VHH binders against p49116. Designs and how they scored, part 220

Target 1, 238 residues: p49116
Amino acid sequence: EGPLLSDTHVTFKLTMPSPMPEYLNVHYICESASRLLFLSMHWARSIPAFQALGQDCNTSLVRACWNELFTLGLAQCAQVMSLSTILAAIVNHLQNSIQEDKLSGDRIKQVMEHIWKLQEFCNSMAKLDIDGYEYAYLKAIVLFSPDHPGLTSTSQIEKFQEKAQMELQDYVQKTYSEDTYRLARILVRLPALRLMSSNITEELFFTGLIGNVSIDSIIPYILKMETAEYNGQITGAS
Short names: E, the ipSAE of ESMFold2; O, the ipSAE of OpenDDE; V2, 0.75 times the mean of E and O plus 0.25 times the DockQ between their complexes.

## First folded at step 13 (VHH)

Design g8 (framework vhh_brivekimig_d4)
Fold by ESMFold2-Fast, scan of step 13:
Structure g8 (fold): chain B 238 residues (1-238), chain A 121 residues (1-121)
Amino acid sequence: as target 1 above (238 residues)
Amino acid sequence: EVQLVESGGGVVQPGGSLRLSCAASGFTFSNYDMSWVRQAPGKGPEWVSSITGSGGSTLYADSVKGRFTISRDNSKNTLYLQMNSLRPEDTALYYCVKGGYLPWRKTFDISSQGTLVTVSS
């Protein structure tokens, strides 16, 4: 059988809403984040190994790891999204809310800590200059995580994760042969993704979803939605 | 030519039920996600619910979750919306539309006359 990922899985192109408003608002942020979330899930569903696990397992895996995939996507697309500008706007809003006593102090602290962790993660990835192949395999490693509670087919998931790790190692050793410790430096960044709250990510980036739907409800829908329709919307071919 | 024909609307008291139907033609129905969209007098269109092409997954606006059920019969090219525990704020013209849920969708391709649902005492 072939490699876990093909060259088509390395391509990850986010199309931003146009035009960017003069002042960032929750609708622009939500649309940008939603495009990244949909792109990330369509990326996952295009992987033959992922398809082979079956629909129930696919839904459980993505429900467990969507925040990790989304955060990796934020780091990968940080420049395209002007992520630093988005985060600065969110921080400014939170600082104003503290002064006006509109949010609880404990909640504001949790949200600010989450933003700090997100900034630290994205900065670490940028400093390492992670390339498209490395991002693809890091996403595959977090997607095929066998250790989430409630998962079935854990032995098969683990085999796919190990395959992702082996293919990443082969790529890094061949492409960055002079940097003996690059792989280790990259992999130690991944545990930080598990410490980020999916509920806080949802609050920061997905406020104002049409119909006020939850990410948990949207996941099984995206995973089963007609791909031709999605592709038509993204490419404008319909 | 895409054609969608809604039916099943009417006048009902609060707490009542209605079942809407949409007969589709002019396209391969099973290849498209479908949605229900409503428009109250003087307001813009509001997305209500979506169902995938296979019928394998559904999605509901928070305002109707637990009260409405979307379904489809691909052999009959028909989309359904079962509406229970109806409220006055559910009063609207209901449209079925070709296409599923997309957070960045700015327009709904309304090609039909819709079916009127009035919830009043």
Scores: ipSAE 0.779, ipTM 0.901, lowest interface PAE 0.9, mean pLDDT 89

Design g80 (framework vhh_brivekimig_d4)
Fold by ESMFold2-Fast, scan of step 13:
Structure g80 (fold): chain B 238 residues (1-238), chain A 121 residues (1-121)
Amino acid sequence: as target 1 above (238 residues)
Amino acid sequence: EVQLVESGGGVVQPGGSLRLSCAASGFTFSRYDMSWVRQAPGKGPEWVSSITGSGGSTLYADSVKGRFTISRDNSKNTLYLQMNSLRPEDTALYYCVKGGYLPWRKIFDISSQGTLVTVSS
């Protein structure tokens, strides 16, 4: 059988909304995040191994791991998104909310801790200089996680995760042959993704969704979206 | 030439039900996601619901979730919206549009006449 991922799965190009407003607002942040989420789900849909698991399993997997995939996407696209600017705007808004007593101190603390964890993760990935091939396999390892509650076909999911791990190892050993411990340094970053709350990610990045739909509801819709429509919209003017 | 013709609107009391239909032609209906969009008097267009081309997944605006059901019959090239527990705020011209839900969609391609739904006591 062929490799889990092809060269087409390494390409991950986010097209940002234009123009960037002078002052960041919830709608710009939400559109930017939504484009990244759609790109991430389009990426997952294109993987033959993912398709082979069937639509019900695909929905359950992505519902369980979308926050991890999204966070990896934020790290990979941090520069094109100007993520540091977006996070600074969110922090500024939260500081103003503290002064106005609009939010509880406990909630603000939880959100600030989440932002700190996200910044730490993105900074660690940047310091490791993770390349596009490595990001593709890290996303595959996260996607094919057999340990989420309620999953069926866990043996097949585990097989695909192990294949992703093996192919990442082969790539790193070949490409970074002088750095014997690079793979270990990369893999120990992954557990941090599960410590970040999907509810807080949704609050920070997806508050402005049209129709006030939830991420949980949008996931099965995107995964079953017709190819002709979503290809045109995801690539846009390309 | 894409053509969409809505029907089924009318006047109904609060708590009532209506079933809207949209007859589609000029494209391969089963290969496109479809949506219902409404425009209340004096307001801009509001997305209501979407359905995938196969009918395998649906999505609803929070304001209509649990009350409205979108469905399609690909053999008849027809889109439906079953509206239950209607409220005065559901009063609008209802349009079917070619295309599904996109979070960044600000403009809906409304080229048809729509069907009027009036909910009043």
Scores: ipSAE 0.755, ipTM 0.894, lowest interface PAE 0.9, mean pLDDT 89

Design g81 (framework vhh_brivekimig_d4)
Fold by ESMFold2-Fast, scan of step 13:
Structure g81 (fold): chain B 238 residues (1-238), chain A 121 residues (1-121)
Amino acid sequence: as target 1 above (238 residues)
Amino acid sequence: EVQLVESGGGVVQPGGSLRLSCAASGFTFSRYDMSWVRQAPGKGPEWVSSITGSGGSTLYADSVKGRFTISRDNSKNTLYLQMNSLRPEDTALYYCVKGGYLPWRKPFDISSQGTLVTVSS
């Protein structure tokens, strides 16, 4: 009966690799993205409602929505990550690849469109000044999506999504009482997340994992890994 | 004090099999993810496989996926690596390490002797 999310689920602190190199490289980008992905999955697994769905459902949900959670995380942590600098470096590399005929024009177009959609999304969220509570509930709405193919327990997932929507509505109405249409402006941003290709995200941000391990394989591992070890490495907490 | 003792290495022909063991002491074994890491002659350490504290999930490097199986027996405080279809490229000192897979974990905390696996004709 309690709330879907507690105050602990609002806290979302990304620890970046330090120091940032003078020139960005694939290892720094991959490490930064991996830290965000792991943080996002540990966030999801900490939700009691998520755990109540069972391990098989948890794995299926995160495999279906990791790109959407990751993109919300990029928007939320854009300043901490210096995301604009990372994207500019990627764009520069792609423009040089066009000049050197290393990639097909169609593929470069797809990747550039993805980057533009990502920039538009992050800019829209920044302009709306989305706060930590709003991000937490948007991530919950995305996580508890009952409409992915192959899911079981879809009625229970839908109930948790509705609960997330109701609690977001309550929060926004109380906190931003003078802005009657804020919730609508926030929610209409979510469909854009489904238009972004997870394969292109993996290529752009997780190149350092290629040949070692796939995102699909990492997901069930992260969801069952011991939290204390992760916290010791990321937050300095023992 | 954390103590890890690897065993089970040896010389084997290509296509052969070996089972490595790691005896753990000095910590609550079941509360920690565990990994196997190897170091080939003249190379740096390479992560091979990880298993969660409960044994509920495993992860493998692409180079060993489908050939190696990581497992654990928490009642015996022992980690295992079953290695099948061994290749000359698998020749290395194999180390058991306390801790799971993190893409940014550098360096690996190798404090044990390891066990030598040699795959040759």
Scores: ipSAE 0.690, ipTM 0.869, lowest interface PAE 1.4, mean pLDDT 89

Design g82 (framework vhh_brivekimig_d4)
Fold by ESMFold2-Fast, scan of step 13:
Structure g82 (fold): chain B 238 residues (1-238), chain A 121 residues (1-121)
Amino acid sequence: as target 1 above (238 residues)
Amino acid sequence: EVQLVESGGGVVQPGGSLRLSCAASGFTFSRYDMSWVRQAPGKGPEWVSSITGSGGSTLYADSVKGRFTISRDNSKNTLYLQMNSLRPEDTALYYCVKGGYLPWRKDFDISSQGTLVTVSS
């Protein structure tokens, strides 16, 4: 059987596009976000338990949770991405769109609320000082969610989620032995991820996709890509 | 030495169909994702479609979705693009390239001659 995650699943290294432009644009933001999404999907597909569920289940799970994985990735990689700068650029663009009457006020309000929720989530994770092991297990907990609509077989997914929770508990109790309530503080952050709209995330971060493809279309493609080709391009292994 | 040879292009009227082929050699074809890329007159290269090494998944640019079908025959080391309901906007040199879809790919490794598709009345 063995552990759900190995030490290799803790390593999560985002390679940013180079160079960073003087002024952030849709292409840079989309490329940065796409690299993070691909890294997140590569991370998921490398888990033996995930592979064991089979291709159809893998596709359904990632389609259901990609926004949660992506948001956790944004929080984990906030420093390397300069996420605050990206969000500020998006806010500035939206404010200019209001002034130029290019978008409805109601839509802009929805998007601004999403950005605020995203910033709150990232700030809460930073305040908790979530480490790489904790992020890996939180991602596993959201990945192995048995309660998404449309899933027909859930028992094995539930077992993997419980295993992720157990291994996170063991890690936190050993590493943060004096903080009795740390696990509870970490886990109560997860429901906020499901309040984030995947449609708004796609609009904010993925508008610059080459060929105008949707995230929904990309997911089954990336999950079936040749792994060696994929690894070399997102992890810097050549 | 990677070699890719495109064929099947020609002149066709709007609404017509063409099937492009790409003969691959010099690498283990079945282990690599493949893509079709086109370059229209006066424009840069545009990604059209990708297929995984096993053929288990495909991806299409929104401009060709529902009209084009990418496929492969790994026993023949051949990539195909079935083009239906062709439009004047589809006029381009078509290239096959080793490698799949990547949102951040700016450069396509185009070293072959391509095959010309002209859609006109």
Scores: ipSAE 0.709, ipTM 0.871, lowest interface PAE 1.3, mean pLDDT 89

Design g83 (framework vhh_brivekimig_d4)
Fold by ESMFold2-Fast, scan of step 13:
Structure g83 (fold): chain B 238 residues (1-238), chain A 121 residues (1-121)
Amino acid sequence: as target 1 above (238 residues)
Amino acid sequence: EVQLVESGGGVVQPGGSLRLSCAASGFTFSRYDMSWVRQAPGKGPEWVSSITGSGGSTLYADSVKGRFTISRDNSKNTLYLQMNSLRPEDTALYYCVKGGYLPWRKTLDISSQGTLVTVSS
């Protein structure tokens, strides 16, 4: 009973590292990405329906979809992050790696195609002018995906996904009543998220964590960390 | 006043084991994530491991994963680090820190004296 998401789940405030350096470096990119990942995981763990699935299911679900949540977060926070500038810095770093013969031509092609797909996705979301409510429900649809291998409680996950889809439909029809096809335009963007490799995302945005901690290891830690400590760091307090 | 007191360090041969303890006071221990940090001679501080306030989840640096185990006893306000298969590169002063792992945390307020771990040769 009640809506899947409350008004508190629409609020998504990313606190960027300060000061922003004149020229972007790996540390700044990794810190910015890590803040977004932590914000995304804390957003997910605050949902009562998600909590009701239990700890093991929560961990498996987020491990399966973190890249989709992260990519939606990149699109939603693109302006706050100056994402275009970050992607340009990543491309510049990759060009230096190519000149040093660090990557095979085939791997370079895969990485550049990933960056192109990411830019295309973010541009499509910007063109559609996706609002905060729509982003919250798109994240919920992605989070409650019953079709990942190895998941248990798939019928319950599917019911939460259907509830997310229904509530998004109700919102869009009420708020954008003049645009009959808006919901369809939004939903057809989602399959592209599944085509983006989580391994390439980790390589591009979390280079500063490589050798220290994996994203797979961080996820169950974030899902159980004390909220008070996190809130002091990430809730937009400054 | 927040107080953290580390103990359990010593000299051990490569392949040996040590168990470090940290006695906490001055705050509600169970409501804070806790971490172990080490500083080797001539090196900067290195994060080693973190544990959530409930003890429900742990995190380890890749360099110690599979060898070290972090744990806590909230009834005794005590944090532990079980160190197995010790290597010469584990030689460092070990500190416990109030607070969990945050990738963007650049400075750690080390207010305690730490406990010295020396792995011979």
Scores: ipSAE 0.715, ipTM 0.882, lowest interface PAE 1.3, mean pLDDT 89

Design g84 (framework vhh_brivekimig_d4)
Fold by ESMFold2-Fast, scan of step 13:
Structure g84 (fold): chain B 238 residues (1-238), chain A 121 residues (1-121)
Amino acid sequence: as target 1 above (238 residues)
Amino acid sequence: EVQLVESGGGVVQPGGSLRLSCAASGFTFSRYDMSWVRQAPGKGPEWVSSITGSGGSTLYADSVKGRFTISRDNSKNTLYLQMNSLRPEDTALYYCVKGGYLPWRKTYDISSQGTLVTVSS
């Protein structure tokens, strides 16, 4: 029984679209987000424990947790993505919009609240200076969540989640031995991920998808993509 | 070298059906995701559908979902597109392409002749 994650699972390098536009547009935002989503799904696929659960369970798990994985990825890759600039552009556009309809006004408020929650989460992770190993284990904890409705094999999923928690604890205790409460400060950030709407995340980051496909439909496709698509398109070339 | 040959197009009335085929050669067919792309007169290429190398998962543009079915026979190196409930807006030259769906892909390496589908009364 080896460790849940190896050093290869710590590497998480996002390749951004090039060139950067002078002004951010829906296509640039969507491509950036899509590259992060694909990288996140590729990361999950590479975990032996995840593979061991089988294809049907894998699909159900990532359909349930993609928004949590994606949000952790946004926090981890915030600098590479210039996420603050993307969010500021979205906020500026929304604030300059004139909405006459009451329902439309309520929707803008919901979207603005979501952006605020996302900024707060990313800021908290940055202030804690979360490292690559910590991000890998946090992603594993949310991936192996046994408590999503409709899941099967929940006992096995729970065992992998507990293993992720134990290995994170061991890592933090060894690496940040002087900071007795670091693990607690990190773990109390996780519940906020479940309060973020996957529908609003999809609207903000994935509206420009080719063919107007849904995230729910893309997930099983990404999980079964061939290795040639991974190495050439998702992992940044050869 | 990669060779793709489309066939099965024709003229049908709205509500009709057609089955397109793509014969592939020059690469290990089962190890590549494949896609169907169409180009209407005077317009750029539009992605239609993709299938994984094993055939285990498929993806469809919202405009064709529920009407088209992509499939493959890896033993025959052949890709298929079953088109039902055809609409005038489906009129286009249809191409098969090596490679799957990527949300950021705007261009396709189309070197084949394609197969023409015309939906009119």
Scores: ipSAE 0.776, ipTM 0.905, lowest interface PAE 0.9, mean pLDDT 88

Design g85 (framework vhh_brivekimig_d4; at its last look DockQ between E and O 0.75; V2 from the best seeds 0.00; counts 0 for: pae E 2.4 > 2)
Fold by ESMFold2, look of step 14:
Structure g85 (fold): chain B 238 residues (1-238), chain A 121 residues (1-121)
Amino acid sequence: as target 1 above (238 residues)
Amino acid sequence: EVQLVESGGGVVQPGGSLRLSCAASGFTFSRYDMSWVRQAPGKGPEWVSSITGSGGSTLYADSVKGRFTISRDNSKNTLYLQMNSLRPEDTALYYCVKGGYLPWRKTFDLSSQGTLVTVSS
């Protein structure tokens, strides 16, 4: 029993690399995105229900949903990250890549459609004025999704998702007591996350990772890494 | 104080193998992720591989994946790098580093001696 999330899981403070360059480059974008990815993964691994699923299940679950968690993080941190500026810089680089004949026309169309869907999702979340508590529960609902292929323990995952849904409902009813349909309006935004391509997200935000490692290989590492150095770097080494 | 002593370097032919060792002292070894970093002559430092404190997860730079294997023995406070199918571009001074993989970590403490690997015919 006990609550799925505590107040410590609501805190989601992203610290950006300093200084922000006058002209954005792939390294700044990759470092910024990596900070959000690590923050999102450490958030997930701090949840007692997630810890209870065991390491193989944890890795499979995060591999299946990391892009959805990352996209929620982008929406939540859009102002801190200056996401509009980052996306504009990416669009400009894509236009230059067409000029230099580095990408096919079909790929460019896919990437531009993805950027549009991402902008639309972030705008819809801003219009709903989603608060930090609501984001935390939405991330938990996305994390504990039992319908991804290849998962084990899907019954327990489903129970944790239902608990996240109940706690979100209780929070919304208490905090927004005169807005009868707020929960429904929030929840209908989630299916758009399944339309986000992990492949394209990696291309947009994670080009130039040190050592050219893939996100799929980093995930098990982040879930098992020691936290002391990470905490010192992210909290005191801005 | 933290001390890291690398050994096992040498001269090998292309396609050869070496096993590097790093003896660690001055800290609780098992509570820290560890890395190998190399520096070729006239080049900046290059991250090679990392391993979690427990040894439960590893990461490799794409340039060495499939050829190098990082491991650790926490009972002996020792970090290892098994290097197979060595190439001339692997020629570098190899350093053992306290700390794991972070994409924004560009600075490494390379004040130890390192161990030199030379791949040459």
Scores: ipSAE 0.770, ipTM 0.908, lowest interface PAE 1.0, mean pLDDT 89
Fold by ESMFold2-Fast, scan of step 13:
Structure g85 (fold): chain B 238 residues (1-238), chain A 121 residues (1-121)
Amino acid sequence: as target 1 above (238 residues)
Amino acid sequence: EVQLVESGGGVVQPGGSLRLSCAASGFTFSRYDMSWVRQAPGKGPEWVSSITGSGGSTLYADSVKGRFTISRDNSKNTLYLQMNSLRPEDTALYYCVKGGYLPWRKTFDLSSQGTLVTVSS
């Protein structure tokens, strides 16, 4: 059968909220993160292999891996988002919450460790100069993970993951032929994504969602929302 | 011209139930996500619930989750909100709105009449 991903799946263009406020606030950070989350889920929706798994499997997969997809998206879009500035604003907000005794010392430590791990991951990806094709295949490897608890149809998911791994290998060997260890350096970055807490990511980036909805509840909504409505809001089409 | 007509509001005791309806015309109803938005006296609009165009997925504000159920009948171009276990804080003018849940959506078109829900002892 044909390739898992087409050239259209390499395009990953984040449109930031405009105008940017003079000082970053919870609403701007939440809107920016939400735009990246929606872009990531619409990216997944566009993959024929993903569509072929069916709606229930699609929902289960994305609920299991959204944090990994989101973190890869943060790394890929770090410059567009001015991610370092956003993280600095989150740290400032966290320090203000500490002064007002709103958070325990243990929770603060967990959140700061999460921010450090996120910065380290993004820095590693930047040092490797990961390109758009590599990001697309890394996202596909993460999306088609057959090993999450609670998944019922794992054989097809595993086949799609193996196909993603093979196509990434073919791409890297062809494009970076003189760097024999590049693929290994890229792949060893992926386990770090599994160790990052989705609950902490949700607290840092998705505080202030209208109606206090959870990411678990919004995922099946995004996967089934009308595409034309989303495109009209993001691309500026009338 | 997009037209939305809400109905079904009234006065109920705490713990009571109401079913709101919204008759839509002037657009291809099944191709649009729809929402319910409410506005309490003297307050800004609050998003309540959304449903996808096909009806395949729904989303609820935490304040109404487990008590309200959004649904639609695309053959009748009608949106519904079943409200159970009503509380005094649910008192508001309720509007149906063309468009679904987007975290960056800042405004809703509340030009329709709305339907008043009053929960009082």
Scores: ipSAE 0.810, ipTM 0.916, lowest interface PAE 0.8, mean pLDDT 90
Fold by OpenDDE, look of step 15:
Parts: C-alpha cells; structure tokens; sequence
Structure g85 (fold): chain B 238 residues (1-238), chain A 121 residues (1-121)
C-alpha cells in the first residue's frame, strides 16, 4: 500500500472571517472555530484510509477525537487565528457570566484551567516549531486512535495509526537528522490533548452555533456535506 | 437562473402536521446541500434544517428536532419538510434555501416567495 498521507494532506490553511472586529464577540469566535472545525473534518475525510473505514466508523472516530483534532488545529493555526486574542476574549466573556453568577466557583476554575491548558499546549507546540508535515502526521495519529470506546474496526484503525507514526518517524529522521530526539519530543505532547474536555471546548468556542446544535450532531453533516458548500463557507459566498 | 418555489403551507391547529415542498430548478440540485429557513412575524430569519446533497445527512435546529424531518428527492429536484407536532411558535414564513448549514449564519437568501405556516387554535 501507498503512504497514509500525501503532500495534499499537509496543506492546512485556515481562512479567517474578515474583517476582524475590534471586539471579538461570540459570533466571531464561533465562526472562526467553526471554520477550523470544518477544515479539520474535511482534512480527515480527504484521507483514503479514513474513507476506507466506512461511514459509520468514520463518524464514530471523528466524534471521539474531534476535540484533539480541533486543538491541534488551534495550535497549528494559532498565529492566523490570533488565538491569544481569542482566548482573552473568551475569558472576558466568561467574566460576564461570573458576574451574573451563572457559574459555580468550581466550574469557573475548571474552565479557566482548560483555557490555561489549551494555551500552554499551543505555546509548547510553537516552541517546538512543529512544521506542516509533522502536524499532518500528528493529526493522523490522533485521528486513527483505536483506544476510544465504542469503535469498530479497531485493528484497522491501529494499523493506520502505526502507519502514520512510521511515516512521521521517517519524515523527522529525514528532515531533522541532527535532532535525534525530535520525534520523541513531539509525540510526548499528544497526551496533553487527552487532558482537555471536549465539553468545555465546545462551550468555549461553539456557544454561538446556529440552532444550538451540538458538535456531535454536526460532525456527520460536515463529513457528508458537498465540497462546494465547504468552499462557499470558507469564502462566505455560499 | 436559480428558482426555488415553496408550497404546502397553511393553517393548522397545534399538534397538527404539514408537509412543505420546494421545487428547485436552474442548478444541479443533487450537488448542493439545501436548507429550510423560517421567519416569524417581527423576528429575524431562523435556520430550521439542512440536508446534504446526497441526502445522506440531515441537521436540525434544537427547536424543531424530533418534530421536523427534512428530506429530498433528487430525481424530482424537490426538497421536503415534514412538520409534525406543530406549535404556535412554529408560525412563520418558510423558505427553501440553496446551501447547507453554516454554524454562524444569521443571514439567508430569502429571495423566494416562501410558504406561510400558521399554527393557531
């Protein structure tokens, strides 16, 4: 079999809403996050191995790992997104909720810790100077994780994950030959993704979803939507 | 020229049912996601439901989930909305829209005539 990923899977360009408002409201944050989510999902569905798993397995897989994929996407697109500014805005919005006594002290702490972990993760990835290929393979490794409950075809998923790992190893060895431990350094960042709650991520970034739909609900839709619709949503011309 | 013609609206009592239809022309219907959007009197447009081009996936606003069913017949270039358990708050002009769900979309192309649904006792 051929490689799991091709050069076409390395490209991961997020188009932000324009213009950026002076005040980052919930709408802007949600749109930005949604565009990233769509990009991530469409990236996944463009992988032949992903398609080979079948629709049910594909959907289940993405449902299980969307938060991790999204987070990796945030890290990768942090500069284009002005992620620090977005996170600051989110914090500010949370402060309003705090003032309105909508959240318990424990919940506030939990949410703030989540934001902290997210920022730290993205900072750590930036510090490592992860390139597009490495991000692609890391996303693949995260996508093809067999250890989520309720998955079918776990053996095949594991094989794809291993293939992603091997390709990453080969790439790192070839591209960063003088950095003997680079592979290890980037792989050890992946556990941090599992510390992050998908529910909190959804609350922080996706509160403004039209129709109050859940990420769980939109994932199957995104995976099946027409390409023209995706392109339209990127440009805002649909 | 894209043409969308809605039909099937009417007056029903609470708890009643209606089935809306949208006849589409001027584009390859099966290659586009479609949506229903409604606008109640004095309110802005509200996304109701979307369906992918192939019909393989559907999405609903929480306000209609479990009550409405979106479907399509690509051979007839027709979009449908089965509305059950209708409520007074469902009263609106319903529009067929070319295009799928966008999480952030608050504006819609409502250039069609729409079909009026009135739920009243």
Amino acid sequence: as target 1 above (238 residues)
Amino acid sequence: EVQLVESGGGVVQPGGSLRLSCAASGFTFSRYDMSWVRQAPGKGPEWVSSITGSGGSTLYADSVKGRFTISRDNSKNTLYLQMNSLRPEDTALYYCVKGGYLPWRKTFDLSSQGTLVTVSS
Scores: ipSAE 0.883, ipTM 0.943, lowest interface PAE 0.5, mean pLDDT 94
ESMFold2 (binder alone), look of step 14: mean pLDDT 84; pTM 0.848
OpenDDE, look of step 14: ipSAE 0.880; ipTM 0.942
ESMFold2, look of step 15: ipSAE 0.496; ipTM 0.802
ESMFold2 (binder alone), look of step 15: mean pLDDT 84; pTM 0.847

Design g86 (framework vhh_brivekimig_d4)
Fold by ESMFold2-Fast, scan of step 13:
Structure g86 (fold): chain B 238 residues (1-238), chain A 121 residues (1-121)
Amino acid sequence: as target 1 above (238 residues)
Amino acid sequence: EVQLVESGGGVVQPGGSLRLSCAASGFTFSRYDMSWVRQAPGKGPEWVSSITGSGGSTLYADSVKGRFTISRDNSKNTLYLQMNSLRPEDTALYYCVKGGYLPWRKTFDVSSQGTLVTVSS
């Protein structure tokens, strides 16, 4: 049996909407986030182990973990996205809404706490200088989580997660041989992903989807869509 | 080379039903996601629904969810849109489009004739 991930699964290249507008708006933020979500799901569906679990299990896994995958993607692509600028624009909008008495103070507090947690996570990953191989395996560990309610084939999922953990350990020990505690520092970052609300992520990044579709409805569509149109849009190939 | 011909439009009263058809040629129909897009008078194009190449998954605009059903027959190279519980705001030219749902789509390549749906009483 070969490795869980190949070099092709390490490549994670986000194509941003071009050009960036002078003033950020909900449509630019939503389009940027959607490109990352599509990239993340196409990444997951390309993994042979993921394909082997079958379509029903695939849909259930991604519905359970999309927010964790998305957040890892935000951290990995923070520079390409100018994420700090996007988050600053969201904060500015929220502060203006407070001044105009348009939003509940309790709701704004929840959203601001979410943004703080997201910034802290991304800063931690940046400080650790997480590389592309490490991100690929962290995403695999999150994807193959056997502990979500309602999952079937949990023993197979657990075996794939364990394989991801072993391959990450091998990579880190060989590549960062002088940093004895690097793997531990990386792994203790993962529990924070489950503290982040998927509902708040959806409100921040996915308000303004064409047709007002939900993330729950779009997931099974992306997982079964033909790749030709997606590839044509991100590579310019037709 | 790609050719799409819509049909099945007409005039119907609120609450009525219509079934639209799209005959496709010039490409391998089963290998492409397909969409329905509509354009009301004086408005820009609005995405309505998409279906994957295999027919295994569908997606609907919130405005039509529960009322419209997209389907396809790959053996006949034909796309369908079953429209139930029609409302005056559904009045538009309806177009069949090669390609599925993409949140970053800025324009819809609407080069075909379309089929007119008018909901009035």
Scores: ipSAE 0.768, ipTM 0.893, lowest interface PAE 0.9, mean pLDDT 89

